# Designs tried in a protein design chat: VHH binders against Spectrin beta chain, non-erythrocytic 5 (SPTBN5). Part 10

Target 1, 109 residues: Spectrin beta chain, non-erythrocytic 5 (SPTBN5), of Homo sapiens (Human) (q9nrc6r3533to3641)
Amino acid sequence: TPTMEGSLEFKQHLLPGGRQPSSSSWDSCRGNLQGSSLSLFLDERMAAEKVASIALLDLTGARCERLRGRHGRKHTFSLRLTSGAEILFAAPSEEQAESWWRALGSTAA
Below, E stands for the ipSAE of ESMFold2; O stands for the ipSAE of OpenDDE; V2 stands for 0.75 times the mean of E and O plus 0.25 times the DockQ between their complexes.

## First folded at step 6 (VHH)

Design r22 (from r20 with R98Y; framework vhh_8pnl_2; at its last look DockQ between E and O 0.64; V2 from the best seeds 0.00; counts 0 for: pae E 7.4 > 2)
Fold by ESMFold2, look of step 6:
Structure r22 (fold): chain B 109 residues (1-109), chain A 120 residues (1-120)
Amino acid sequence: as target 1 above (109 residues)
Amino acid sequence: QGQLVESGGGLVQPGGSLRLSCADAGFTFSSYDMAWYRQAPGKERELVARISSGGYTNYADFVKGRFTISRDNAKSTLYLQMNSLKPEDTAMYYCAAYIYSSGELTYDYWGQGTRVTVSA
């Protein structure tokens, strides 16, 4: 499984079981993909030190879909976990969104 | 269900200070990551500061050095000490609680907000 990292915005769209969160907004993070796990950190320093991650997502069985700018951001994709949770991501560019989509698709295959 | 209740907002002059509080007695406070967000009229809601259940803090770039987030797990209370306030800090301030169980979000809660107004 490839390694990848980069800046992302993310938004919790669905909670486990497909439930709607009580509130949801776009937040910034630094994503780090290793093996079948995606770690989200608040910034580059936290990512480099591996401190205070805001999430560690198990990608086994996950599905990744390009969203083409839905939900108020450009260069977006979604990650649907086997739990039923769904997280939306937005990358800084279309090229980076494609790179994330390819990398996540490989781990979810 | 747990509820988050913010307090401590008000009208303050530029350069002044306020201390915001966020209390909850309806769930296990110590297991949650907590955050302050704000929303000014006509702007998107934005992160101000976060504090993990373990006490690690993170601040938005624009507020570092002026604000301090803290928590008191014995009182189930989250704080935001706001110093050197500027008119641009005028906003509704929201408390939020998150639980990232097994590496994914399983719950989130928001308060109803407390208003901070910074003007002469």
Scores: ipSAE 0.012, ipTM 0.370, lowest interface PAE 7.4, mean pLDDT 79
Fold by OpenDDE, look of step 6:
Structure r22 (fold): chain B 109 residues (1-109), chain A 120 residues (1-120)
Amino acid sequence: as target 1 above (109 residues)
Amino acid sequence: QGQLVESGGGLVQPGGSLRLSCADAGFTFSSYDMAWYRQAPGKERELVARISSGGYTNYADFVKGRFTISRDNAKSTLYLQMNSLKPEDTAMYYCAAYIYSSGELTYDYWGQGTRVTVSA
């Protein structure tokens, strides 16, 4: 079971059903991958305390793709959930983006 | 249906202060995480401050203690107290509301924005 934690930026790209969000921007978060669940927190402290999570994403059936600099950020990847929702992520480095992509890909498979 | 309406923007000199307000009209304010964003001309929209439904706050690095985000659930209003304003703070400031729903992140509401201009 894969686990990973680290700083990320995230951006809503598609809502469930593939709907376009009215507006979105890149926001900072702390990502915590546990098994088939990705939790997003506002910061490291909140992640450590596991309080006030922004989202708990079920990765079952999800797809993760590298975007490689699209959408105004470097080191990006997308997460498409079974619901049709798609969330974009940006890692602080190419190495971290690759690590996230591999970890999420393994979980979704 | 919901709507966010910002107010409080204006022209101020460097070092001045403003207090932005964001009024809820038609959604369950207390259930939402709220945030202030800003967008300067030719730049991307960026997070300024965020406050969870539970009151946990997070600020962008450029804030450096100058701004305070707060919420009054009884009044369904979000605030941004902005002190020690700088010219680089000039931007359109937007209020946003989002929730965790069905295991997914959603951005439901955005305001029309209020303009903040910091100039000598």
Scores: ipSAE 0.020, ipTM 0.377, lowest interface PAE 4.7, mean pLDDT 86
ESMFold2 (binder alone), look of step 6: mean pLDDT 82; pTM 0.822

Design x01 (from u04 with S52Y; framework vhh_sonelokimab_d1; at its last look DockQ between E and O 0.70; V2 from the best seeds 0.00; counts 0 for: pae O 5.0 > 2)
Fold by ESMFold2, look of step 6:
Structure x01 (fold): chain B 109 residues (1-109), chain A 123 residues (1-123)
Amino acid sequence: as target 1 above (109 residues)
Amino acid sequence: DVQLVESGGGLVQPGGSLRLSCAASGRTFSSYAVGWFRQAPGKEREFIGAIYWSGGSTYYAVSEKGRFTISRDNSKNTLYLQMNSLRPEDTAVYYCAAKSGFTFELPTEYDYWGQGTLVTVSS
């Protein structure tokens, strides 16, 4: 059973090594936080089956920050990985963004 | 689970254009990013660019000079590589490949590969 799961939008802000992508846009996913790993799945079916994740992110040493509506979305937070990659997330509500931020922060420590 | 098939290669004159296709099938293909690579004779596979199948964010190699464009047609489960102003140095076997995650440039991180399509640019 995941520590947390739910709908998110995400955007690749920085690639590993801190390099910017050529273009980037927001996309939808289902997030699934389990242990120290955050899995992003295409939709609820893929998340339920736990197959073919869009990404599997190791949260060890990661840093999570609330963005307070930056980057064109209202309920946002960021996740900076030890690789230098940075992914932005937007939740459907402020309450869910807060819940994700707290769960990710406690896991990333 | 994922099968990739490139097509659209062939002989083209210098200065010409080609559009390559990457047709995907299998249960899980829409979760992946797709990278385009090429391999000239005697060289390692070279990254061209990538796109998420689901979302359309794109990432081109730092060396890319704007002659190549990646696009998607969701109605046909097909990605495209539009190649313009072709030069003899573009002669190579072109591959599409799929992976999960947010790293794109390393061929060793791709789990699924097409068999390739040959592009020959010569007089």
Scores: ipSAE 0.399, ipTM 0.689, lowest interface PAE 2.7, mean pLDDT 85
Fold by OpenDDE, look of step 6:
Structure x01 (fold): chain B 109 residues (1-109), chain A 123 residues (1-123)
Amino acid sequence: as target 1 above (109 residues)
Amino acid sequence: DVQLVESGGGLVQPGGSLRLSCAASGRTFSSYAVGWFRQAPGKEREFIGAIYWSGGSTYYAVSEKGRFTISRDNSKNTLYLQMNSLRPEDTAVYYCAAKSGFTFELPTEYDYWGQGTLVTVSS
């Protein structure tokens, strides 16, 4: 069971059903991957306490793709959920982006 | 807990403008996504728009896009709804709501609600 935790930026690209959001920006979060669930928290403290999560994303059937040099951030990857929602992520480094991509990819498989 | 108190409602003529405020107490808005809803008598509560507090990402109902603008002042823990070009059909009780979550469009997704403020648009 893959696990990973780290700082990320995220941006909603598509809402459930594949709809476009009215306006979206990059926001900071703490990601915590446990098995087939990715939890997003506002900061490391909230992540540690497992309270006030921004989102709990079910990765079952999800697709994760690397998005090199797109969307105004480096070290990006996208997560498309079964709901049709798509969330973009940016990692602090290329190594971390690759690690997230592998971890999320293996979970979604 | 989070307490939300709306204000700024009132009577306005068609074509007029109004700015609603939502003051938060308890936990700050920084931990939440915050949205505006409205409910007219005999109708379902409908989504107007929402904002992710930290980054400022906004989402509007298609029908309200362009007329309504959501903003925030973190220093005052206050959410705003600027309404322009108001119409009689905008008459409703307006509610602000807060949640910890990623999706914004359904009332059932929100954990905290204000008591609402009445907006009446009439000549």
Scores: ipSAE 0.019, ipTM 0.349, lowest interface PAE 5.0, mean pLDDT 84
ESMFold2 (binder alone), look of step 6: mean pLDDT 78; pTM 0.803

Design x02 (from u04 with S52L; framework vhh_sonelokimab_d1; at its last look DockQ between E and O 0.64; V2 from the best seeds 0.00; counts 0 for: pae O 2.8 > 2)
Fold by OpenDDE, look of step 6:
Structure x02 (fold): chain B 109 residues (1-109), chain A 123 residues (1-123)
Amino acid sequence: as target 1 above (109 residues)
Amino acid sequence: DVQLVESGGGLVQPGGSLRLSCAASGRTFSSYAVGWFRQAPGKEREFIGAILWSGGSTYYAVSEKGRFTISRDNSKNTLYLQMNSLRPEDTAVYYCAAKSGFTFELPTEYDYWGQGTLVTVSS
């Protein structure tokens, strides 16, 4: 069972059903991957205490793709959920982005 | 558990402006995406817009884009709705709502609701 934790930026790219949001921007979060669930928290403290998560994403059937030089951030990857929603993520480094991509990919597969 | 209380509603003439506030209880306001809805008598509750946790991302219903602006102040645990160029058809009870996650447009997607504040646009 894959596990991963770290700081990320995230941006809603598509809403459920594949619709575009009116407007979106990059926001900061702490990601915590446990098995097939990705939890997002506002900061490391809340993540450590496992309280007040801003989102819990079920990765069952999801697809994760690396993004190259797109969407105004480096070290990005996208997560497409079965609902059709798509969230973009940006990691602090290329190595971390690759690690997230592998971890999420193995879970979604 | 979050309690939401709307305020700022009232009577306003067509073309006028109004600013609604939504005060949230607790210490976790910033952990929630928050949005505004409205419901006119005999009509379904409709999405106006939402703002995400940090306040950087916003979503508006197409019909309201340009006239309505949503903002938040996490230090005050408050959500705002600035309404300009108001029309009689904007008459409704306005609700603020809070949720977690990445779905924002349906009432059923929100976990917490205020009691609403009435806005009446009439000459």
Scores: ipSAE 0.098, ipTM 0.504, lowest interface PAE 2.8, mean pLDDT 87
Fold by ESMFold2, look of step 6:
Structure x02 (fold): chain B 109 residues (1-109), chain A 123 residues (1-123)
Amino acid sequence: as target 1 above (109 residues)
Amino acid sequence: DVQLVESGGGLVQPGGSLRLSCAASGRTFSSYAVGWFRQAPGKEREFIGAILWSGGSTYYAVSEKGRFTISRDNSKNTLYLQMNSLRPEDTAVYYCAAKSGFTFELPTEYDYWGQGTLVTVSS
């Protein structure tokens, strides 16, 4: 049973190694937090089947921060992985963003 | 469960341009990143750049300096590699490949590969 699951938008802000992508945009996914791993799936069906993830993110040593500036979305937080990658997330509501932030922060501790 | 087919290769003069296509099919292809690689005779496969199918984010090899552009057309389930200012050293078989995740540069991380399309740059 996942620790947390729900709809998110994501945007790749930094690649592994901390390099900026050539271009980046927001897209939708279904997030699934299980143990110390966050899986991003294309939609609810892929998430339910646990198949063909967009990404499987290892949260060991990761840092999660609520964002204060504008990035074209409300209810946002960032996730910085030990690889140097940084992904921005937007939740459908502030309540969900807080829930994700707390769950991810606890897992990354 | 992804199939990839490259096309558009051929003979082109130095300084010319060529656009390669990578047609994708299968149940799960939209979840993946797609990378372009090339392999010149006697060389290892070289990363050119990648695009996330979801969201369209792009990344190019550190060595790539703007001659090549990756784009997609979701209405045709196809992505493109636009190559400009071609040189004889760009002669190679060009491949597209797909994987999950946000790491792009290592060929061994890619699970699905096309058969390749030959690009020859010569007079």
Scores: ipSAE 0.443, ipTM 0.725, lowest interface PAE 2.2, mean pLDDT 86
ESMFold2 (binder alone), look of step 6: mean pLDDT 77; pTM 0.792

Design x03 (from u04 with S100P F104Y; framework vhh_sonelokimab_d1; at its last look DockQ between E and O 0.82; V2 from the best seeds 0.00; counts 0 for: pae E 7.5 > 2)
Fold by OpenDDE, look of step 6:
Structure x03 (fold): chain B 109 residues (1-109), chain A 123 residues (1-123)
Amino acid sequence: as target 1 above (109 residues)
Amino acid sequence: DVQLVESGGGLVQPGGSLRLSCAASGRTFSSYAVGWFRQAPGKEREFIGAISWSGGSTYYAVSEKGRFTISRDNSKNTLYLQMNSLRPEDTAVYYCAAKPGFTYELPTEYDYWGQGTLVTVSS
């Protein structure tokens, strides 16, 4: 069972059903991957206490792809859920982005 | 646990404007996406729009004609709905709601609801 935790930026690119948000921007969060679930928190403290999560994403059937120099951030990857929602993520480094991509890919497969 | 209280409703003439507020209790308001719904008598509750936790992203119903604007102030634990060019068909009880996650359009997705504030548009 893959696990991963770290700071991320995220941006909702597509809503469920594939619609675009009226507006969207990059926001900061703490990501916590446990098995087939990715939890997003406001910060490391809330993540550690597992309280007030921004979102809990079920990765079953999801697809994760690395993004190269797109969407105004470096070290990015996208997560497409079965609902049609797509969330973009940016990691602090290329190494972390690669680690997230591998971890999420292994879970979604 | 979050409590939501709407305010600002009232009687307004067609073409008028109104700004609704939603005050949230607790210390976790900024962790929730929040949205506005409305329900007219005998009709289903319908989605107006929502805003992400930080306010950086907004989501409006397909039927939105640009008359409504949603914003939030996390320092005040408050959500706003600016309504312009109001029409009689906008008459309804307006509700604010809060939720985690990235699904915004369905009432069943929201965990917390206010009691609503009545908006009546009539000449």
Scores: ipSAE 0.559, ipTM 0.820, lowest interface PAE 0.8, mean pLDDT 92
Fold by ESMFold2, look of step 6:
Structure x03 (fold): chain B 109 residues (1-109), chain A 123 residues (1-123)
Amino acid sequence: as target 1 above (109 residues)
Amino acid sequence: DVQLVESGGGLVQPGGSLRLSCAASGRTFSSYAVGWFRQAPGKEREFIGAISWSGGSTYYAVSEKGRFTISRDNSKNTLYLQMNSLRPEDTAVYYCAAKPGFTYELPTEYDYWGQGTLVTVSS
């Protein structure tokens, strides 16, 4: 049973190693937080079937920050991994962004 | 889980253009980031660029910026590499590769590989 699950948009801001992608835009996903792992799936169907996640993010040592609508989206937060990767997320509402931020903050480190 | 087949290679003159295709088969292709690599004779595989599962993010090796364009069409399960302003040093076998999730430049991060298509740039 996940600690937190829900629809998100995300944008890869930094690649592992801290390198900037050549272009980056927002994509939709279904997030599933369990233990110290955040799994991203293409949609609700893939998440329910647990098939071929589009990302599995290790939150050990990660940092989570609220961004207050930067980068062209509202209700945003960032997740910075020890690999140097940085992923920006947007939730459907401010309340959900706060919920994600609190859940991720309690799981990180 | 995913099979990849490159095509579109061939002989082209310096300054010319070529478009490579990578046809994918298997379930959940739309869940994979895909990338292009190349290997010249006697050299290690070299990253060219990659594109996210949705096509919403791209990443190119700095040396390839502006000459090569990566795109994908998930309705056709196909990845493309448009190469312009080709030079003799672009001669190599070109590979497509797939991994779950985000793009990355290291070949060891990619789970599935095509067999390659040869591109020769020569007068």
Scores: ipSAE 0.030, ipTM 0.424, lowest interface PAE 7.5, mean pLDDT 79
ESMFold2 (binder alone), look of step 6: mean pLDDT 77; pTM 0.791

## First folded at step 7 (VHH; framework vhh_sonelokimab_d1)

Design y01 (from u04 with S54R; at its last look DockQ between E and O 0.84; V2 from the best seeds 0.00; counts 0 for: pae E 3.9 > 2, unsure alone 64.0 < 65)
Fold by ESMFold2, look of step 7:
Structure y01 (fold): chain B 109 residues (1-109), chain A 123 residues (1-123)
Amino acid sequence: as target 1 above (109 residues)
Amino acid sequence: DVQLVESGGGLVQPGGSLRLSCAASGRTFSSYAVGWFRQAPGKEREFIGAISWRGGSTYYAVSEKGRFTISRDNSKNTLYLQMNSLRPEDTAVYYCAAKSGFTFELPTEYDYWGQGTLVTVSS
Protein backbone atom coordinates (compact mmCIF):
# COMPACT_ATOMS: atom_id res chain seq x y z
CA THR B 1 0.00 0.00 0.00
CA PRO B 2 1.32 3.47 -0.81
CA THR B 3 2.16 5.92 1.97
CA MET B 4 0.34 8.56 -0.07
CA GLU B 5 -1.13 9.03 -3.51
CA GLY B 6 -3.11 11.66 -5.35
CA SER B 7 -3.32 14.21 -8.11
CA LEU B 8 -0.52 16.74 -8.47
CA GLU B 9 0.74 19.32 -10.85
CA PHE B 10 4.52 19.58 -11.18
CA LYS B 11 7.15 21.74 -12.80
CA GLN B 12 10.81 20.94 -13.28
CA HIS B 13 12.71 23.83 -11.73
CA LEU B 14 16.22 22.31 -11.82
CA LEU B 15 17.58 19.31 -13.69
CA PRO B 16 19.96 16.75 -12.19
CA GLY B 17 23.27 18.48 -11.61
CA GLY B 18 21.42 21.66 -10.68
CA ARG B 19 21.13 22.97 -14.25
CA GLN B 20 18.25 25.14 -15.35
CA PRO B 21 16.04 23.70 -18.06
CA SER B 22 15.85 25.80 -21.22
CA SER B 23 12.12 26.01 -20.71
CA SER B 24 9.66 24.53 -18.24
CA SER B 25 5.93 24.60 -17.72
CA TRP B 26 3.43 22.98 -15.36
CA ASP B 27 2.23 19.46 -16.12
CA SER B 28 -0.18 17.09 -14.38
CA CYS B 29 0.18 13.58 -12.97
CA ARG B 30 -0.86 11.07 -10.32
CA GLY B 31 1.72 10.76 -7.58
CA ASN B 32 2.36 7.54 -5.67
CA LEU B 33 4.70 7.53 -2.66
CA GLN B 34 5.90 4.10 -1.57
CA GLY B 35 8.96 3.32 0.46
CA SER B 36 11.63 5.86 -0.42
CA SER B 37 10.33 6.35 -3.94
CA LEU B 38 7.86 8.78 -5.48
CA SER B 39 6.37 7.62 -8.77
CA LEU B 40 4.60 10.01 -11.13
CA PHE B 41 2.12 8.59 -13.64
CA LEU B 42 0.20 10.08 -16.55
CA ASP B 43 -3.19 9.42 -14.98
CA GLU B 44 -5.10 7.34 -12.43
CA ARG B 45 -5.30 4.25 -14.64
CA MET B 46 -1.55 4.15 -15.22
CA ALA B 47 -0.98 4.67 -11.51
CA ALA B 48 -3.35 1.85 -10.56
CA GLU B 49 -1.72 -0.52 -13.05
CA LYS B 50 1.78 0.81 -12.20
CA VAL B 51 2.61 0.96 -15.89
CA ALA B 52 4.95 3.35 -17.68
CA SER B 53 5.53 5.89 -14.91
CA ILE B 54 6.72 9.22 -16.29
CA ALA B 55 9.18 9.59 -13.40
CA LEU B 56 10.55 7.60 -10.48
CA LEU B 57 12.20 9.80 -7.85
CA ASP B 58 14.58 8.50 -5.17
CA LEU B 59 13.84 10.48 -2.02
CA THR B 60 16.85 9.40 0.03
CA GLY B 61 18.41 12.60 1.36
CA ALA B 62 15.88 14.81 -0.39
CA ARG B 63 14.65 18.12 1.02
CA CYS B 64 11.02 19.23 0.93
CA GLU B 65 9.93 22.84 1.43
CA ARG B 66 6.49 24.35 1.68
CA LEU B 67 5.99 27.29 -0.73
CA ARG B 68 3.44 30.08 -1.02
CA GLY B 69 2.75 29.73 -4.74
CA ARG B 70 5.68 31.84 -5.90
CA HIS B 71 5.56 30.19 -9.35
CA GLY B 72 2.00 30.83 -10.45
CA ARG B 73 0.20 28.05 -8.56
CA LYS B 74 -1.47 27.77 -5.18
CA HIS B 75 -0.81 25.07 -2.57
CA THR B 76 2.77 24.44 -3.58
CA PHE B 77 5.84 22.71 -2.22
CA SER B 78 9.24 21.88 -3.60
CA LEU B 79 11.32 18.72 -3.59
CA ARG B 80 15.10 18.96 -3.94
CA LEU B 81 16.80 15.65 -4.68
CA THR B 82 20.40 14.75 -3.86
CA SER B 83 21.05 14.67 -7.61
CA GLY B 84 20.52 18.44 -7.62
CA ALA B 85 17.17 18.16 -9.38
CA GLU B 86 14.36 20.28 -7.99
CA ILE B 87 10.71 19.77 -8.76
CA LEU B 88 7.88 22.09 -7.78
CA PHE B 89 4.52 20.54 -6.98
CA ALA B 90 1.04 21.95 -6.63
CA ALA B 91 -1.76 20.06 -4.93
CA PRO B 92 -5.50 20.61 -5.46
CA SER B 93 -5.91 22.10 -1.97
CA GLU B 94 -3.86 23.52 0.87
CA GLU B 95 -4.77 20.51 3.01
CA GLN B 96 -3.42 18.10 0.40
CA ALA B 97 -0.26 20.16 -0.08
CA GLU B 98 0.34 19.97 3.67
CA SER B 99 -0.29 16.22 3.67
CA TRP B 100 2.17 15.70 0.82
CA TRP B 101 4.72 17.93 2.53
CA ARG B 102 4.48 15.94 5.75
CA ALA B 103 4.63 12.57 3.98
CA LEU B 104 7.59 13.58 1.81
CA GLY B 105 9.44 15.06 4.76
CA SER B 106 9.15 11.86 6.79
CA THR B 107 10.32 9.77 3.82
CA ALA B 108 13.20 12.06 2.89
CA ALA B 109 14.60 12.26 6.42
CA ASP A 1 9.22 -1.01 -25.23
CA VAL A 2 9.61 1.60 -27.92
CA GLN A 3 11.34 1.50 -31.30
CA LEU A 4 12.94 4.65 -32.67
CA VAL A 5 13.82 5.43 -36.30
CA GLU A 6 15.57 8.63 -37.32
CA SER A 7 15.14 10.23 -40.72
CA GLY A 8 15.80 13.48 -42.53
CA GLY A 9 19.59 13.33 -42.65
CA GLY A 10 21.52 14.23 -45.75
CA LEU A 11 23.87 16.71 -47.38
CA VAL A 12 23.48 20.41 -46.72
CA GLN A 13 25.58 23.49 -47.38
CA PRO A 14 27.12 25.52 -44.57
CA GLY A 15 24.62 28.04 -43.23
CA GLY A 16 21.73 25.81 -44.20
CA SER A 17 18.98 24.23 -42.15
CA LEU A 18 17.77 20.68 -41.69
CA ARG A 19 14.95 19.09 -39.73
CA LEU A 20 15.45 15.59 -38.40
CA SER A 21 12.55 13.35 -37.39
CA CYS A 22 12.49 10.42 -35.01
CA ALA A 23 9.48 8.16 -35.49
CA ALA A 24 8.49 6.15 -32.44
CA SER A 25 6.36 3.03 -32.29
CA GLY A 26 4.80 1.96 -29.01
CA ARG A 27 1.83 2.72 -26.80
CA THR A 28 3.78 4.63 -24.20
CA PHE A 29 5.83 7.16 -26.22
CA SER A 30 4.20 10.00 -24.26
CA SER A 31 5.63 8.51 -21.02
CA TYR A 32 9.26 8.94 -22.09
CA ALA A 33 11.64 11.84 -22.03
CA VAL A 34 13.45 11.88 -25.35
CA GLY A 35 16.72 13.32 -26.49
CA TRP A 36 19.07 13.84 -29.41
CA PHE A 37 22.73 12.89 -29.51
CA ARG A 38 25.36 12.98 -32.23
CA GLN A 39 28.66 11.30 -32.91
CA ALA A 40 31.29 12.36 -35.41
CA PRO A 41 33.91 9.80 -36.51
CA GLY A 42 36.58 9.43 -33.85
CA LYS A 43 34.70 11.55 -31.33
CA GLU A 44 32.73 10.84 -28.19
CA ARG A 45 28.95 10.72 -28.41
CA GLU A 46 27.71 14.24 -27.70
CA PHE A 47 24.49 15.32 -26.03
CA ILE A 48 22.45 17.86 -28.02
CA GLY A 49 19.32 18.23 -25.95
CA ALA A 50 16.26 16.55 -24.49
CA ILE A 51 12.56 17.21 -24.02
CA SER A 52 10.10 16.00 -21.40
CA TRP A 53 6.98 13.88 -21.85
CA ARG A 54 4.55 16.56 -23.05
CA GLY A 55 7.23 19.02 -24.07
CA GLY A 56 6.84 21.22 -21.01
CA SER A 57 10.55 21.12 -20.21
CA THR A 58 13.56 21.26 -22.52
CA TYR A 59 17.28 21.08 -21.85
CA TYR A 60 20.01 21.83 -24.36
CA ALA A 61 23.76 21.32 -24.22
CA VAL A 62 25.35 24.54 -22.97
CA SER A 63 27.44 24.90 -26.14
CA GLU A 64 24.54 24.85 -28.63
CA LYS A 65 23.86 28.60 -28.43
CA GLY A 66 20.28 28.35 -29.58
CA ARG A 67 20.87 26.95 -33.10
CA PHE A 68 18.93 23.74 -32.39
CA THR A 69 15.33 23.29 -31.34
CA ILE A 70 13.82 20.08 -30.02
CA SER A 71 10.09 19.46 -30.21
CA ARG A 72 7.70 16.54 -30.05
CA ASP A 73 4.26 15.69 -31.34
CA ASN A 74 2.80 12.93 -29.22
CA SER A 75 -0.22 12.54 -31.51
CA LYS A 76 2.21 11.51 -34.27
CA ASN A 77 4.68 9.70 -31.96
CA THR A 78 7.43 11.85 -33.41
CA LEU A 79 10.39 13.77 -32.05
CA TYR A 80 11.98 16.56 -34.11
CA LEU A 81 15.33 18.32 -34.21
CA GLN A 82 15.43 21.61 -36.09
CA MET A 83 19.02 22.58 -36.91
CA ASN A 84 19.81 26.06 -38.24
CA SER A 85 22.99 27.84 -39.31
CA LEU A 86 24.73 24.52 -39.88
CA ARG A 87 28.52 24.34 -39.90
CA PRO A 88 30.94 21.66 -41.12
CA GLU A 89 31.60 20.64 -37.49
CA ASP A 90 27.94 19.62 -37.21
CA THR A 91 28.70 16.67 -39.51
CA ALA A 92 27.86 13.52 -37.56
CA VAL A 93 25.50 10.62 -37.19
CA TYR A 94 22.48 11.88 -35.21
CA TYR A 95 20.64 9.58 -32.81
CA CYS A 96 17.38 9.87 -30.93
CA ALA A 97 16.99 8.15 -27.59
CA ALA A 98 14.31 7.64 -24.97
CA LYS A 99 14.36 7.20 -21.21
CA SER A 100 12.00 7.00 -18.28
CA GLY A 101 12.18 9.93 -15.88
CA PHE A 102 13.52 13.46 -16.25
CA THR A 103 15.79 14.64 -19.02
CA PHE A 104 19.52 14.05 -18.62
CA GLU A 105 22.65 14.36 -20.74
CA LEU A 106 24.39 11.01 -20.18
CA PRO A 107 23.95 8.37 -22.90
CA THR A 108 24.00 5.58 -20.28
CA GLU A 109 20.69 6.87 -18.90
CA TYR A 110 18.84 6.12 -22.16
CA ASP A 111 17.31 2.69 -22.69
CA TYR A 112 16.09 2.95 -26.28
CA TRP A 113 18.08 4.17 -29.28
CA GLY A 114 17.52 4.65 -32.97
CA GLN A 115 19.99 3.47 -35.60
CA GLY A 116 21.06 7.00 -36.51
CA THR A 117 20.83 9.30 -39.53
CA LEU A 118 23.87 10.90 -41.17
CA VAL A 119 24.10 14.66 -41.53
CA THR A 120 26.89 16.03 -43.70
CA VAL A 121 27.56 19.76 -43.85
CA SER A 122 29.87 20.57 -46.76
CA SER A 123 30.24 22.94 -49.63
Scores: ipSAE 0.300, ipTM 0.601, lowest interface PAE 3.9, mean pLDDT 82
Fold by OpenDDE, look of step 7:
Structure y01 (fold): chain B 109 residues (1-109), chain A 123 residues (1-123)
Amino acid sequence: as target 1 above (109 residues)
Amino acid sequence: DVQLVESGGGLVQPGGSLRLSCAASGRTFSSYAVGWFRQAPGKEREFIGAISWRGGSTYYAVSEKGRFTISRDNSKNTLYLQMNSLRPEDTAVYYCAAKSGFTFELPTEYDYWGQGTLVTVSS
C-alpha cells in the first residue's frame, strides 16, 4: 500500500459536476496518503496530530495527471475525483511531484 | 465540534443592503470550508455560496452571483455574507454551515449548522 506525506499547495479547479469555482487561488496544506485515502491538513502540526483535516479524499476511481508547470505553479499534478471535482496540487520539487503522482496513480488504479 | 451562530438579520427595504455574520466557536474554524444557505417558508434550503479554508476560493450559486459576497476572518472565527440590492424574494432564514472536503453545494455535505437568522425584505 503506497504511503506519502508532505507539504503541498492546492487549488480547486473544478467542483463536483465539473463546474468552475467563482474564484480560486493556491493554498498550502499537508497531504497524507494512506491507502486509497488522501487526507489534507492545514499545517504540519495538525497533520501530525491527525486533527481537523480539511478534507479526506477517496481516491477510488480517481485520476491523477502530471501538469508540469501549468496553472501558475511548477511541479504540479491534478487529482480528478469520480464526483467530477478536480484539485490541482503543487509540490515543492519535481521529485516530490513525481512521487506524489506515482503514489496517487497507483492507489487510484 | 464547531458551533455556529448567525447574526445581523432583520427587516430591510427592497434595494437595501445587509451584512450577516456567523460566529464560530472553538479553534478549528479554519479547518472548515464554510458557506451560506437560506430557506424561505415552505421552500427547500438553497445554497448561496461557500468560501474555502483561508478564503482563497469562493463558489456562488448562479442565481446569487453579483449581489452577494462571502468572506471570512479566521482571526475572528467569523464568516460574513454581504447582501446588496435585496429583493422581497430574498426573504428567508439564512444559515451558515461548516464542512470538510471540496463539495459545497449540497446541504447534506455540511457537518455543522447555525440556528439561522431571519432576513425580511419588505417595503
Scores: ipSAE 0.736, ipTM 0.880, lowest interface PAE 0.7, mean pLDDT 94
ESMFold2 (binder alone), look of step 7: mean pLDDT 76; pTM 0.785

Design y02 (from u04 with S52L W53G S54W; at its last look DockQ between E and O 0.05; V2 from the best seeds 0.00; counts 0 for: pae E 8.9 > 2, placed apart)
Fold by OpenDDE, look of step 7:
Structure y02 (fold): chain B 109 residues (1-109), chain A 123 residues (1-123)
Amino acid sequence: as target 1 above (109 residues)
Amino acid sequence: DVQLVESGGGLVQPGGSLRLSCAASGRTFSSYAVGWFRQAPGKEREFIGAILGWGGSTYYAVSEKGRFTISRDNSKNTLYLQMNSLRPEDTAVYYCAAKSGFTFELPTEYDYWGQGTLVTVSS
């Protein structure tokens, strides 16, 4: 079971059903991948304490794609959930983006 | 898609308490931020509060002044709204809403809505 933790930026790209969000911006979070669940926290402290996740994403059946130089951020990847919702992520480095992509991809498979 | 069904509304006297429930369909309830809105006749739908993801933080409208408490039980796919010290001006249709996004105060930011449950506060 893959595990991954680190700082990310995230942006809602598609709502469930594939609808466009009315507004969307890049926000910072701490991602924590445990099994088939990706938890997003506002900061590292909250992540460590597991106090307040801003999202808990079920990766079952999800698709993760590596993005290159798209959507105004470097080192990006996308996560498409079975609901049709799609969330974009940006990692601090190309290496981290690749690591996240691999970890999420293996979990969703 | 997620279906939301509110329950628990009814008639209550001023100063009374009421607990609303919102049952969500599907297995992805924990993936959504969920919140409560209300709409009185002739008024705009207004934000009451929301709770994030898995055991996430709660956010409340300033106007509620601590009278309302939002909680969720992801094991039951249920959202709750505990309302205390109810006032006649709290009379409204109360709506449960769910979103996968990360902003919470605007109705347009929510993806799914319940049919609403009427709460009437009257002596």
Scores: ipSAE 0.017, ipTM 0.281, lowest interface PAE 7.2, mean pLDDT 85
Fold by ESMFold2, look of step 7:
Structure y02 (fold): chain B 109 residues (1-109), chain A 123 residues (1-123)
Amino acid sequence: as target 1 above (109 residues)
Amino acid sequence: DVQLVESGGGLVQPGGSLRLSCAASGRTFSSYAVGWFRQAPGKEREFIGAILGWGGSTYYAVSEKGRFTISRDNSKNTLYLQMNSLRPEDTAVYYCAAKSGFTFELPTEYDYWGQGTLVTVSS
């Protein structure tokens, strides 16, 4: 069972190496945190079957920060990977954003 | 398993335009992140940009400065790279590549590669 799972929106803020993309937008996903890995799936059915993840993020050494509504969404947090990539997430509520932030912070240690 | 075939390369004058195609077969490319790379003689493979699967966004390397546009046509299982205002330094073999996860800029993150198509912008 996952340490945390739920609906999220995400946006690629920085590419690996810390470079900015020339454009990006928010996309929807179903997040699934297990161990030190965060999997992003298209929807809950794909997540339950563990099939065709949109992304698999290694959280080893990652940093997670609350953003509190920056970047055009409420209930946001960021995840900075050791590769220099940074992904922004938006949860459906402040309570869920806090839960994700706590779970990700504990995992990234 | 996915097979990718690039086409549309050739000789073009500086300032010209080309559109490259990447035809995918096997699994629908709508579920894959697909990217374009290029490799000039004597250089490492360079990331151009990518499109995430399932209606995802496009991402471009900042160095492209808006000259290139990536698009996809799910009904034709095809990814495109529109290149405008071409310069001699754009001469390279252009590759498309696919992976089932999030796009990283590194070639080692991609599972499937096309054979490449050569683009030559005048001497």
Scores: ipSAE 0.011, ipTM 0.226, lowest interface PAE 8.9, mean pLDDT 75
ESMFold2 (binder alone), look of step 7: mean pLDDT 77; pTM 0.789

